VH-VL binders against Rhythmically expressed gene 2 protein (Reg-2). Designs and how they scored, part 3

Target 1, 260 residues: Rhythmically expressed gene 2 protein (Reg-2), of Drosophila melanogaster (Fruit fly) (q94915)
Amino acid sequence: MRSLSRFRLITFDVTNTLLQFRTTPGKQYGEIGALFGARCDNNELAKNFKANWYKMNRDYPNFGRDTNPQMEWQQWWRKLIAGTFAESGAAIPDEKLHNFSNHLIELYKTSICWQPCNGSVELLQQLRKELKPEKCKLGVIANFDPRLPTLLQNTKLDQYLDFAINSYEVQAEKPDPQIFQKAMEKSGLKNLKPEECLHIGDGPTTDYLAAKELGWHSALVHEKSYAYLVKKYGEDIDRDHVFPSLYDFHKKISDGAVVW

## First folded at step 10 (VH-VL; from g2 with heavy chain T31E)

Design k1
Fold by ESMFold2, fold request of step 13:
Structure k1 (fold): chain C 260 residues (1-260), chain A 123 residues (1-123), chain B 108 residues (1-108)
Amino acid sequence: as target 1 above (260 residues)
Amino acid sequence: QVTLKESGPTLVKPTQTLTLTCSFSGFSLDEYGVGIGWIRQPPGKALEWLAHIYWDDDKRYSPSLKSRLTISKDTSKNQVVLTMTNMDPVDTATYYCARVQTYDSSGYFLDYWGQGTLVTVSS
Amino acid sequence: EIVLTQSPGTLSLSPGERATLSCTASQSVSSRYLHWYQQKPGKAPKLLIYYARLRQSGVPSRFSGSGSGTDYTLTISSLQPEDFATYYCQQYGSSPFTFGQGTKLEIK
């Protein structure tokens, strides 16, 4: 892993980079909804979950933290859940909504709902073995609510990481420069320069371009082709730093095929 | 690939209602986080946002013009329609439609614009 | 209403020079809601920079954006003949969504 030796800080996104859902929210919500007497079609739930994700982020950014007035992140999720079921044909009664939403919130802290992405554990294991914390800090930068530390613990990824930044607690989301600056500060590294930092994520805008514009190095893990990504997101995406998965990234780093 | 085009009358009389249609291709209003906005520009003056409509039918109007504006969409036709009532000579402007887009689900911008149509309000 | 004040109103420069265009908001605007557009005479505006600092697809690397809070800038590092146009900043975070009055960049 000689090509990574220039970096004193390596950070990762979480969702669809280190961790992914074990099953779709539509299926998971459908199974739990049935237990609480709110039966909806799984495909309708999936559709309306995505719809409500966009609506909530538009109207109540950063899980409610960046709104005026501020909304607690649990209320943010309760509102998303309520809307998802109501629009899918079976509203959750008000007297049950708190318990129902809390059940889902607690499940999504665990490996029941999350699993590692392909290659994530193997990469982190090797990085921790070869890059000791005094030489290189490994961290997380995620647009995420305060469940993040518990999620990393329950999925056993916390053992490989020196810190984790969630956007709710720091009141800054990617692509905002401040969340990257806070990660540099959290690392505790003196005289850390942007060119000594690598950010790895699946968001072409929120991870890759956001970090690259700040002078960091970036790697993009994404299912779409380079041609698709450049056409949509522009020519600032480097072909040599786009990978189908962390497994592919790990292989190419090990083969010495990546230059920064 | 993405194209937008404004159509409608180029000359209207004071007090008449203006109806403009934005016809677009290369995307659908079924896509999450997509919308159509209307912006106007009086000759020699700055751009003024009028209204937009999102994929989920959420609609926003410029507060000073809200009583005069109606926006609607027909997703099957790839069209968005803006109506503006009680036209006045001060409303003479080039009217643009543009695609509303987001890459982070929160921050929106106008990434593709139509060519614009000049609407003159004169008796 | 958030007023965006652009300065200077007109900027006269020669090809090859660096242009710096200012956009000042009357209230703080998150960078994710601040965008820059280019407009040539008789043409529609074209998106250049979104989220204050990220280039739209097809925009040359000589264009860059920066700033936060109330103060934002658009920089063109080495002016080309095709860059002489009017530039608008826009906020899309708080209704009514507003544009600056424009900065006209003209050949000296």
Scores: ipSAE 0.866, ipTM 0.927, lowest interface PAE 0.8, mean pLDDT 93
Fold by ESMFold2, fold request of step 13:
Structure k1 (fold): chain C 260 residues (1-260), chain A 123 residues (1-123), chain B 108 residues (1-108)
Amino acid sequence: as target 1 above (260 residues)
Amino acid sequence: QVTLKESGPTLVKPTQTLTLTCSFSGFSLDEYGVGIGWIRQPPGKALEWLAHIYWDDDKRYSPSLKSRLTISKDTSKNQVVLTMTNMDPVDTATYYCARVQTYDSSGYFLDYWGQGTLVTVSS
Amino acid sequence: EIVLTQSPGTLSLSPGERATLSCTASQSVSSRYLHWYQQKPGKAPKLLIYYARLRQSGVPSRFSGSGSGTDYTLTISSLQPEDFATYYCQQYGSSPFTFGQGTKLEIK
């Protein structure tokens, strides 16, 4: 962990970095939908979930927090869920929609719907053992709704973390600089410099480039090749800081193969 | 590789309807978060956004021109069509199509542009 | 409607100098909706900076963007001959989506 000793703050994204879905939203939505009499093809549900994710983020950014008038984040998810099922051929009846959406919202707070990404628990455990907490804070910066603390507790990741920032509550999202500044403030570290901060995430733009442009160091965990990523996102992506998973990142750090 | 190209008439008489086609390759409008926008630039003047269409068929028009504009897509042909009615000499401009793109699902920008087509409106 | 006012209208500088181009919005604009484009004479515009501060693929590191709220800046740290062009800021968050009137960067 010698290559990490320069960092006083290490932050992680959550989705597809520390945690991932156990099964696709299409399959999970399909199973719950059947219980409420809304049978849809799982592939259609997966397609329309992603479509509605884009539509909701375009029309009601930050889970509704950044709209005028503000939309409550539960209403944001209810609208996404309703649209996903309606576009997939089986609308949820109005009298059942509130209870149906609440079931999904509650399930997605838990390890029923989420599991650790490969290597995430092992990395966090070792960081907690090897990097003294008085010298290095571990945190989360996530574009996420207020369920984040409960999710981290229910998946047992909270024990390794000093803080977690969710974009809804702080009214700032990655890649905007403000959410990274909020994380530095939340760390409580005196005289913290950007070059003493490392951000690890799966978003080439929202995590990697956003942190790097602010003078932080960053690591990208992503399944696509470096060649693909540079072609799409540009030459500011450093080959030596792209990893297939946190497992690979952890191995490379342990072998002393990463230079910042 | 992403390319876009505008096609249509280069000379239009006043009151006629202009129809422009944007043909593109290297991406598809069935990709989430993708769209096509139309922008014009009168000779020697600044850029003006006209309209765009997203992958989900959501359409937006410049309010001052909305009654004159129609945008549509044919995803199977990789084409987007802009129609502008009642053309006037003040509409003489280079017309561009451009790809609408997002990397965070919320913020959109125009990352690739066609070369543009000059449309002259005169009798 | 959000009006973007760019200043100066024309900026005359020599190669090697630092250029600072201003874009002021009539209302607050989230940085994720603020973008910069370059246009050379007779050519289509080219995206330089998206989300106020992130470089598009192929854009040299001498280009940078900054700002928030109503005030945004494009900086070119050391001008090259190919950088003499017109620059437009754009907001793509509130309809009608608008461009600034442009800053023409000219060789002195």
Scores: ipSAE 0.857, ipTM 0.922, lowest interface PAE 0.8, mean pLDDT 93
Fold by OpenDDE, fold request of step 13:
Structure k1 (fold): chain C 260 residues (1-260), chain A 123 residues (1-123), chain B 108 residues (1-108)
Amino acid sequence: as target 1 above (260 residues)
Amino acid sequence: QVTLKESGPTLVKPTQTLTLTCSFSGFSLDEYGVGIGWIRQPPGKALEWLAHIYWDDDKRYSPSLKSRLTISKDTSKNQVVLTMTNMDPVDTATYYCARVQTYDSSGYFLDYWGQGTLVTVSS
Amino acid sequence: EIVLTQSPGTLSLSPGERATLSCTASQSVSSRYLHWYQQKPGKAPKLLIYYARLRQSGVPSRFSGSGSGTDYTLTISSLQPEDFATYYCQQYGSSPFTFGQGTKLEIK
């Protein structure tokens, strides 16, 4: 992993990079819905969850933080949950919505809903072993709500990380440069240069290209082929920095196969 | 390949209603995060956003023109229709439809445009 | 509404030169909502830069975007003959989703 020794800051995205859902939101919502007497098809819940995810991000960006007036992030999720179930034919009565949504909100900050992505824990362990904290900081940059620290604790990923940045508290979400700048500041490293930073994530625009355009080094963890990615997002995506998983990334790095 | 094409009358009389159709291919308006927008450009002038419709049938209108605009979609035909009432010579412009796109659930932009259709309002 | 003011109105340069185009917003606009378009005479606009800094697929590397808050910049490092056109910035964050008045880049 000598190629990583040049970096003083290495940051990761969270969702679908370090952590992923154990089950689809549709299935998870369905299970919890059943407990509360709201029964509906898991596939419908999954579809409508995705729909409401897009709607909510469109209408109330950054979990409501960027909305005027500001929406609380709990309310943001409550609205998403309400819409998801309502559109699935299982509208939650208003008198039950707060309790129901709070249950889901609390559940999704636990390891019940999340699992490490392939190779994430092993990579973090190895990085922490090889890279001294005083020389290289490991951090998180995520478009996430304030539950992020708790989630990282509950999944025991916090033990490998020096800091975690969530977009809600920063009041800027990727690909906005200011969230990356905030991470540099949070690192506490003096005279840190962009070229000394590496960001790893699954978002072609929000993670990879965003970091790259700031002068950071960047690695994209994505299941799609390079051909697909370059066709859609352009030739600024480097084939040598696209990996199917963090496991593969770790392997390539260990083998000395990655050139920065 | 993504393509869009505007169709409709190229000559409209004052006070009449303009109806433009955007026909597109290479994508579906059922895709999450996709929409169709309308933009016009008077001869020799800047671009002006008019309206757009999202995949979920959510509609957005220019506030100044909202009372005159109606946008609708027919997903099965890959068409979006824009109507503008009470046309005036000042509304003479090239009208474009464009795909409204977002990546990674971030901001929206217009990534593909039709060739545009010149609409002249004259008696 | 958010007014986008572009400067200069006209920029006369020669091939090979560096072009710097400015877009100033009347209020703060997140980079994720700021985009640049290129339009040639008689043609439809073409997306050039989205999210203030990211090049659309097929856009040459000589094009770059930068800025934050109220001030954004489009830079062409070395002008090519095909780059002479009108450039528009746009914000897609707040309705109405306004365009700048454009900067015409013409050959000297």
Scores: ipSAE 0.943, ipTM 0.965, lowest interface PAE 0.5, mean pLDDT 97

Design k1
Fold by OpenDDE, look of step 12:
Structure k1 (fold): chain C 260 residues (1-260), chain A 123 residues (1-123), chain B 108 residues (1-108)
Amino acid sequence: as target 1 above (260 residues)
Amino acid sequence: QVTLKESGPTLVKPTQTLTLTCSFSGFSLDEYGVGIGWIRQPPGKALEWLAHIYWDDDKRYSPSLKSRLTISKDTSKNQVVLTMTNMDPVDTATYYCARVQTYDSSGYFLDYWGQGTLVTVSS
Amino acid sequence: EIVLTQSPGTLSLSPGERATLSCTASQSVSSRYLHWYQQKPGKAPKLLIYYARLRQSGVPSRFSGSGSGTDYTLTISSLQPEDFATYYCQQYGSSPFTFGQGTKLEIK
């Protein structure tokens, strides 16, 4: 953990970094759909959820925040949910869609849908124990909608964090430098330099390379091999800063095996 | 290895319809977030975007040329076809197809290009 | 449409020198939608920088991108003989997805 003493700001991504889904969205959607009389195959729901995720991000980026005219984030999710079920052969009637989608939207604010990633809680506990808030701020930078603070509270991760910023409220998604700059500002630290910042996330481009290009230090938490990542994203990915999990990252840091 | 190749007539008469085919390998249009785009470049001039088709069959056209353009895909053949009607000498250009790509569901860009095919419109 | 204006039109430099290419948008463009391409004579364009700042796989470290809003820059720290080409910026944020008119980097 000595190697982290040089940092004054450490930030984390959320989805698939600090938190992950307990079950696939397809399975979760299927269970809730059944309650509302919309029965369909969970695998189809999973497939179509992923499809609609790409479509929605393409057509209505940043949960609708970057759309002209602006789309409300609730409407963004409602559209995604509607599309997912419709394409799965279980279209939700319009008169039920609002209540149905709201149920899902609220459900995903809770710990029912989310669990900590391997090693996330232990890492945050150790960091907070060793690093005083006056010396080092711990924060979140996530491409996320306004539910982020509530989610962090419901999962009890907020107790370790000094701040959390989401792309919707900042009006900029990673890898846009603006959201990283906002994090620096939110830290409240005077004379904070990029080289004093560390960002940890699962996105090769949105987290790792984005932070690195700003002069931050960066750690990539990813299940794929280094060889795969370098082949796809380039040689700017440092082998020594790729980890299969936060548990592994924590172990390597504790062993003094990470050089920045 | 990702490869793209344009094919079609290299000479077209005015008012005729141009049909170009993009054949690709190393990836599939069943992949989420992937698409094929067409770009042209008149001799000695800048690049101009024409149209894109995505994995979900969503199609995008240049507004100024929309009435003349049609794009379609055959995923099973790894081909995308572009048709352009009412060709004019001013449409003489090298036509490129390229893969439309996105990382981490962020922005889209053109990461691989075909070698291009020169299409001359002349009587 | 969003008009991208590149400057200068032509840049004459020698190997080893630093090159700075500018791309100015008629309206604000997110960095996620701004990209750079390299094109050599008689060849297809090649993706160089995506998301304004990230190098495509295989692109040398001497290439870098920066900027925000309406102003973006491509920098080549030390020109190599193979770097002399035409460079285009592109925005993929709003239809039509327009290109700049290009900057020709030629050997002095």
Scores: ipSAE 0.935, ipTM 0.960, lowest interface PAE 0.5, mean pLDDT 96
Fold by ESMFold2, look of step 12:
Structure k1 (fold): chain C 260 residues (1-260), chain A 123 residues (1-123), chain B 108 residues (1-108)
Amino acid sequence: as target 1 above (260 residues)
Amino acid sequence: QVTLKESGPTLVKPTQTLTLTCSFSGFSLDEYGVGIGWIRQPPGKALEWLAHIYWDDDKRYSPSLKSRLTISKDTSKNQVVLTMTNMDPVDTATYYCARVQTYDSSGYFLDYWGQGTLVTVSS
Amino acid sequence: EIVLTQSPGTLSLSPGERATLSCTASQSVSSRYLHWYQQKPGKAPKLLIYYARLRQSGVPSRFSGSGSGTDYTLTISSLQPEDFATYYCQQYGSSPFTFGQGTKLEIK
């Protein structure tokens, strides 16, 4: 773990970095939809969930926080859910939409819908053991709604973390520099320099390049090859800081194979 | 790999309707978060955004020109068509189509441009 | 409508010098909606910087972007002969989506 000794702050993304869905939204929405009488094909739900994810982020960024007037994040999700089912052939009756949507919203802040990514718990455990809070702060920076603290608690990751920043509450999203600045402030560290910060995430643009351009160090956890990533996102991605998973990152750090 | 090309008339008389086609390859408008935009540039002047159309058929038009513009897509042919009515000599410009792209589902930019086509509107 | 004002209108410099181009918005623009394009005479514009500070693939590291809110800059750390061109900033967050009037970077 000496590879990490220069860092006073280490931050993580959540989705597809520390935590992942247990099943796809298409399958999970399909199971709940059937329970409420809105039966749709899981593949149609998956396609339309993704379509509505793009539409909602385009038209109501940051879960509605960055619109004028502001939309409450629960309404943002309710609209996404309603559109997903309607486009899949089984519109939810208006009188039932509120209850149905609330059920999904509540379910997605629990370990019923989320599980740790490969190697995430083991890494956090060792970091907390070897890098005590007085020496290095561990945090989360996520483009996420206000369920984030509850989700981290329900998945038992909060015990390893000093803080968590969600984009809705701070009104700033990755890749914008402001959310990274907020994380530095939230750490409470005096005279913290960007080169003493490491950000680890799965987004080539939103996590890796965004942090690197601010003078932080960063690590990219991603399923695609280095060659694919450079071709699409450019030559600023360092091959020595791309890993298939946190498990691989942890192994490389433990072996002393990572240099910053 | 990604290419775009504008086609249509290069000379138009005042009051006539201009129809331009953007033909593209290397991507599809079935891809989430992708679109086609139209931008023009009068000779020696700055760029002006006209309209764009997204993969989900959402359409946006420059408010000052909205009454004169229509944009549509044919995803199966990899084409987007822009129509501009009541052409005037001040509309003389190079017209570009460009791919609208996003990496975070929220912030969009124009990553690949066609070579442009000069449209002249004679007095 | 968000007006983007670029300054200077023309910048005359020699190869090897550092160029700083300014883009000022009439109201705040989130950095994820602010982009920079390069245009050489007779050619289509080319994306250089997206989200205010991230380089497009293939863009040399001498190009960098910075800023937030209403004030953004494009910096070229050591000018090369091929960098003499016109540069435009663009906001793509609020309709009508607007470009600045351009800064022409010319050889001194």
Scores: ipSAE 0.871, ipTM 0.929, lowest interface PAE 0.8, mean pLDDT 93
Fold by ESMFold2, look of step 10:
Structure k1 (fold): chain C 260 residues (1-260), chain A 123 residues (1-123), chain B 108 residues (1-108)
Amino acid sequence: as target 1 above (260 residues)
Amino acid sequence: QVTLKESGPTLVKPTQTLTLTCSFSGFSLDEYGVGIGWIRQPPGKALEWLAHIYWDDDKRYSPSLKSRLTISKDTSKNQVVLTMTNMDPVDTATYYCARVQTYDSSGYFLDYWGQGTLVTVSS
Amino acid sequence: EIVLTQSPGTLSLSPGERATLSCTASQSVSSRYLHWYQQKPGKAPKLLIYYARLRQSGVPSRFSGSGSGTDYTLTISSLQPEDFATYYCQQYGSSPFTFGQGTKLEIK
């Protein structure tokens, strides 16, 4: 991968970049809910999971870390789960909520709930083969709770990565500059310049623009068209650095078609 | 194309209740993370946030004005209504509605604004 | 309440010069809650910069934002005639959500 040889640090987002859910939270929550006597329609659970994701991030940012007083991330998820079921027509009884939520929290550390995105494993394998760790570090920067290292281990991605940064532990989230600075520090690389760093993710704002505005190079992996993305997020998105998947990204860098 | 427009009386008497309507198009309050905010600007002065309402009907009010403000939405009509009781000459200002938007579910901003309506409170 | 103090109150410059506008918060504000707006006389405000440093769609690249914590800056690298306006910073993280008092950028 000669077009990547200029980079001393390459970082990835996790959700919808390296890993994706095997099934919707609606279906997974529905199956566990049925086992615990809280039956809800899977489509309602999916809808209300997304609604509660927005509510929790608005009211208790960074999984509760950035609130006063700080909320433990497990409590954060318990509130999200409770709200999701209550809004979907079958509240979880208070006496069962703790054990129910812990069961879901533990499942979401594993490959039962997660699978690689298209092309992610193949790309990481080739990067590790061709870019030795002493010359180029590979890492993760994710808005994620402290389960991240365990998840990467259980999905077998940790073997390709030199480090992983989760937003809860470092108390900084993308698009905040601080989390990218933490990744540069974690790399251990001497005299690392922003233009020697590449960030790859699916968030037009949180990944692509955030890294680009810090002087990094960035690549956007996204299902929407370039025309849609530029109209919504502006001209700072470079057409030549938008890809439908990591598979397509990998193919284009192998063909020498990507210029930084 | 996103548009917002304020409507309501331009002249009210002291002690009356002001009712303003924000009519919008190009988006819906059914969209996650979207809301409508109200901001005012007295002539020659800075902007002051009054209230906003989110897609999930969560409502926030300026603490100093909370007892005088009520915000509500009609998602089917693409309208948000603000009422402000006991108007006083000091409340003379241009009143704006604006779309509340987020790209990360956590940080919100006001990306599109109406043209504003000047409300004068006469003595 | 978080008070945002903008300086200078008025900035007089010529086209082609670099403008630097300051916004200082009375307590720390996360970058994702700090935004910049432009307002011309008789017009509604227009969003320029969100999350402290990201440009809104349609905003020219000469506009940039920077800073963290309590100190934030809006920079216009080479002033154009249409850039002479009043600029407001805003925090949208802690109620009451507040604006700075504004910096008027005027032609010298």
Scores: ipSAE 0.870, ipTM 0.929, lowest interface PAE 0.8, mean pLDDT 93

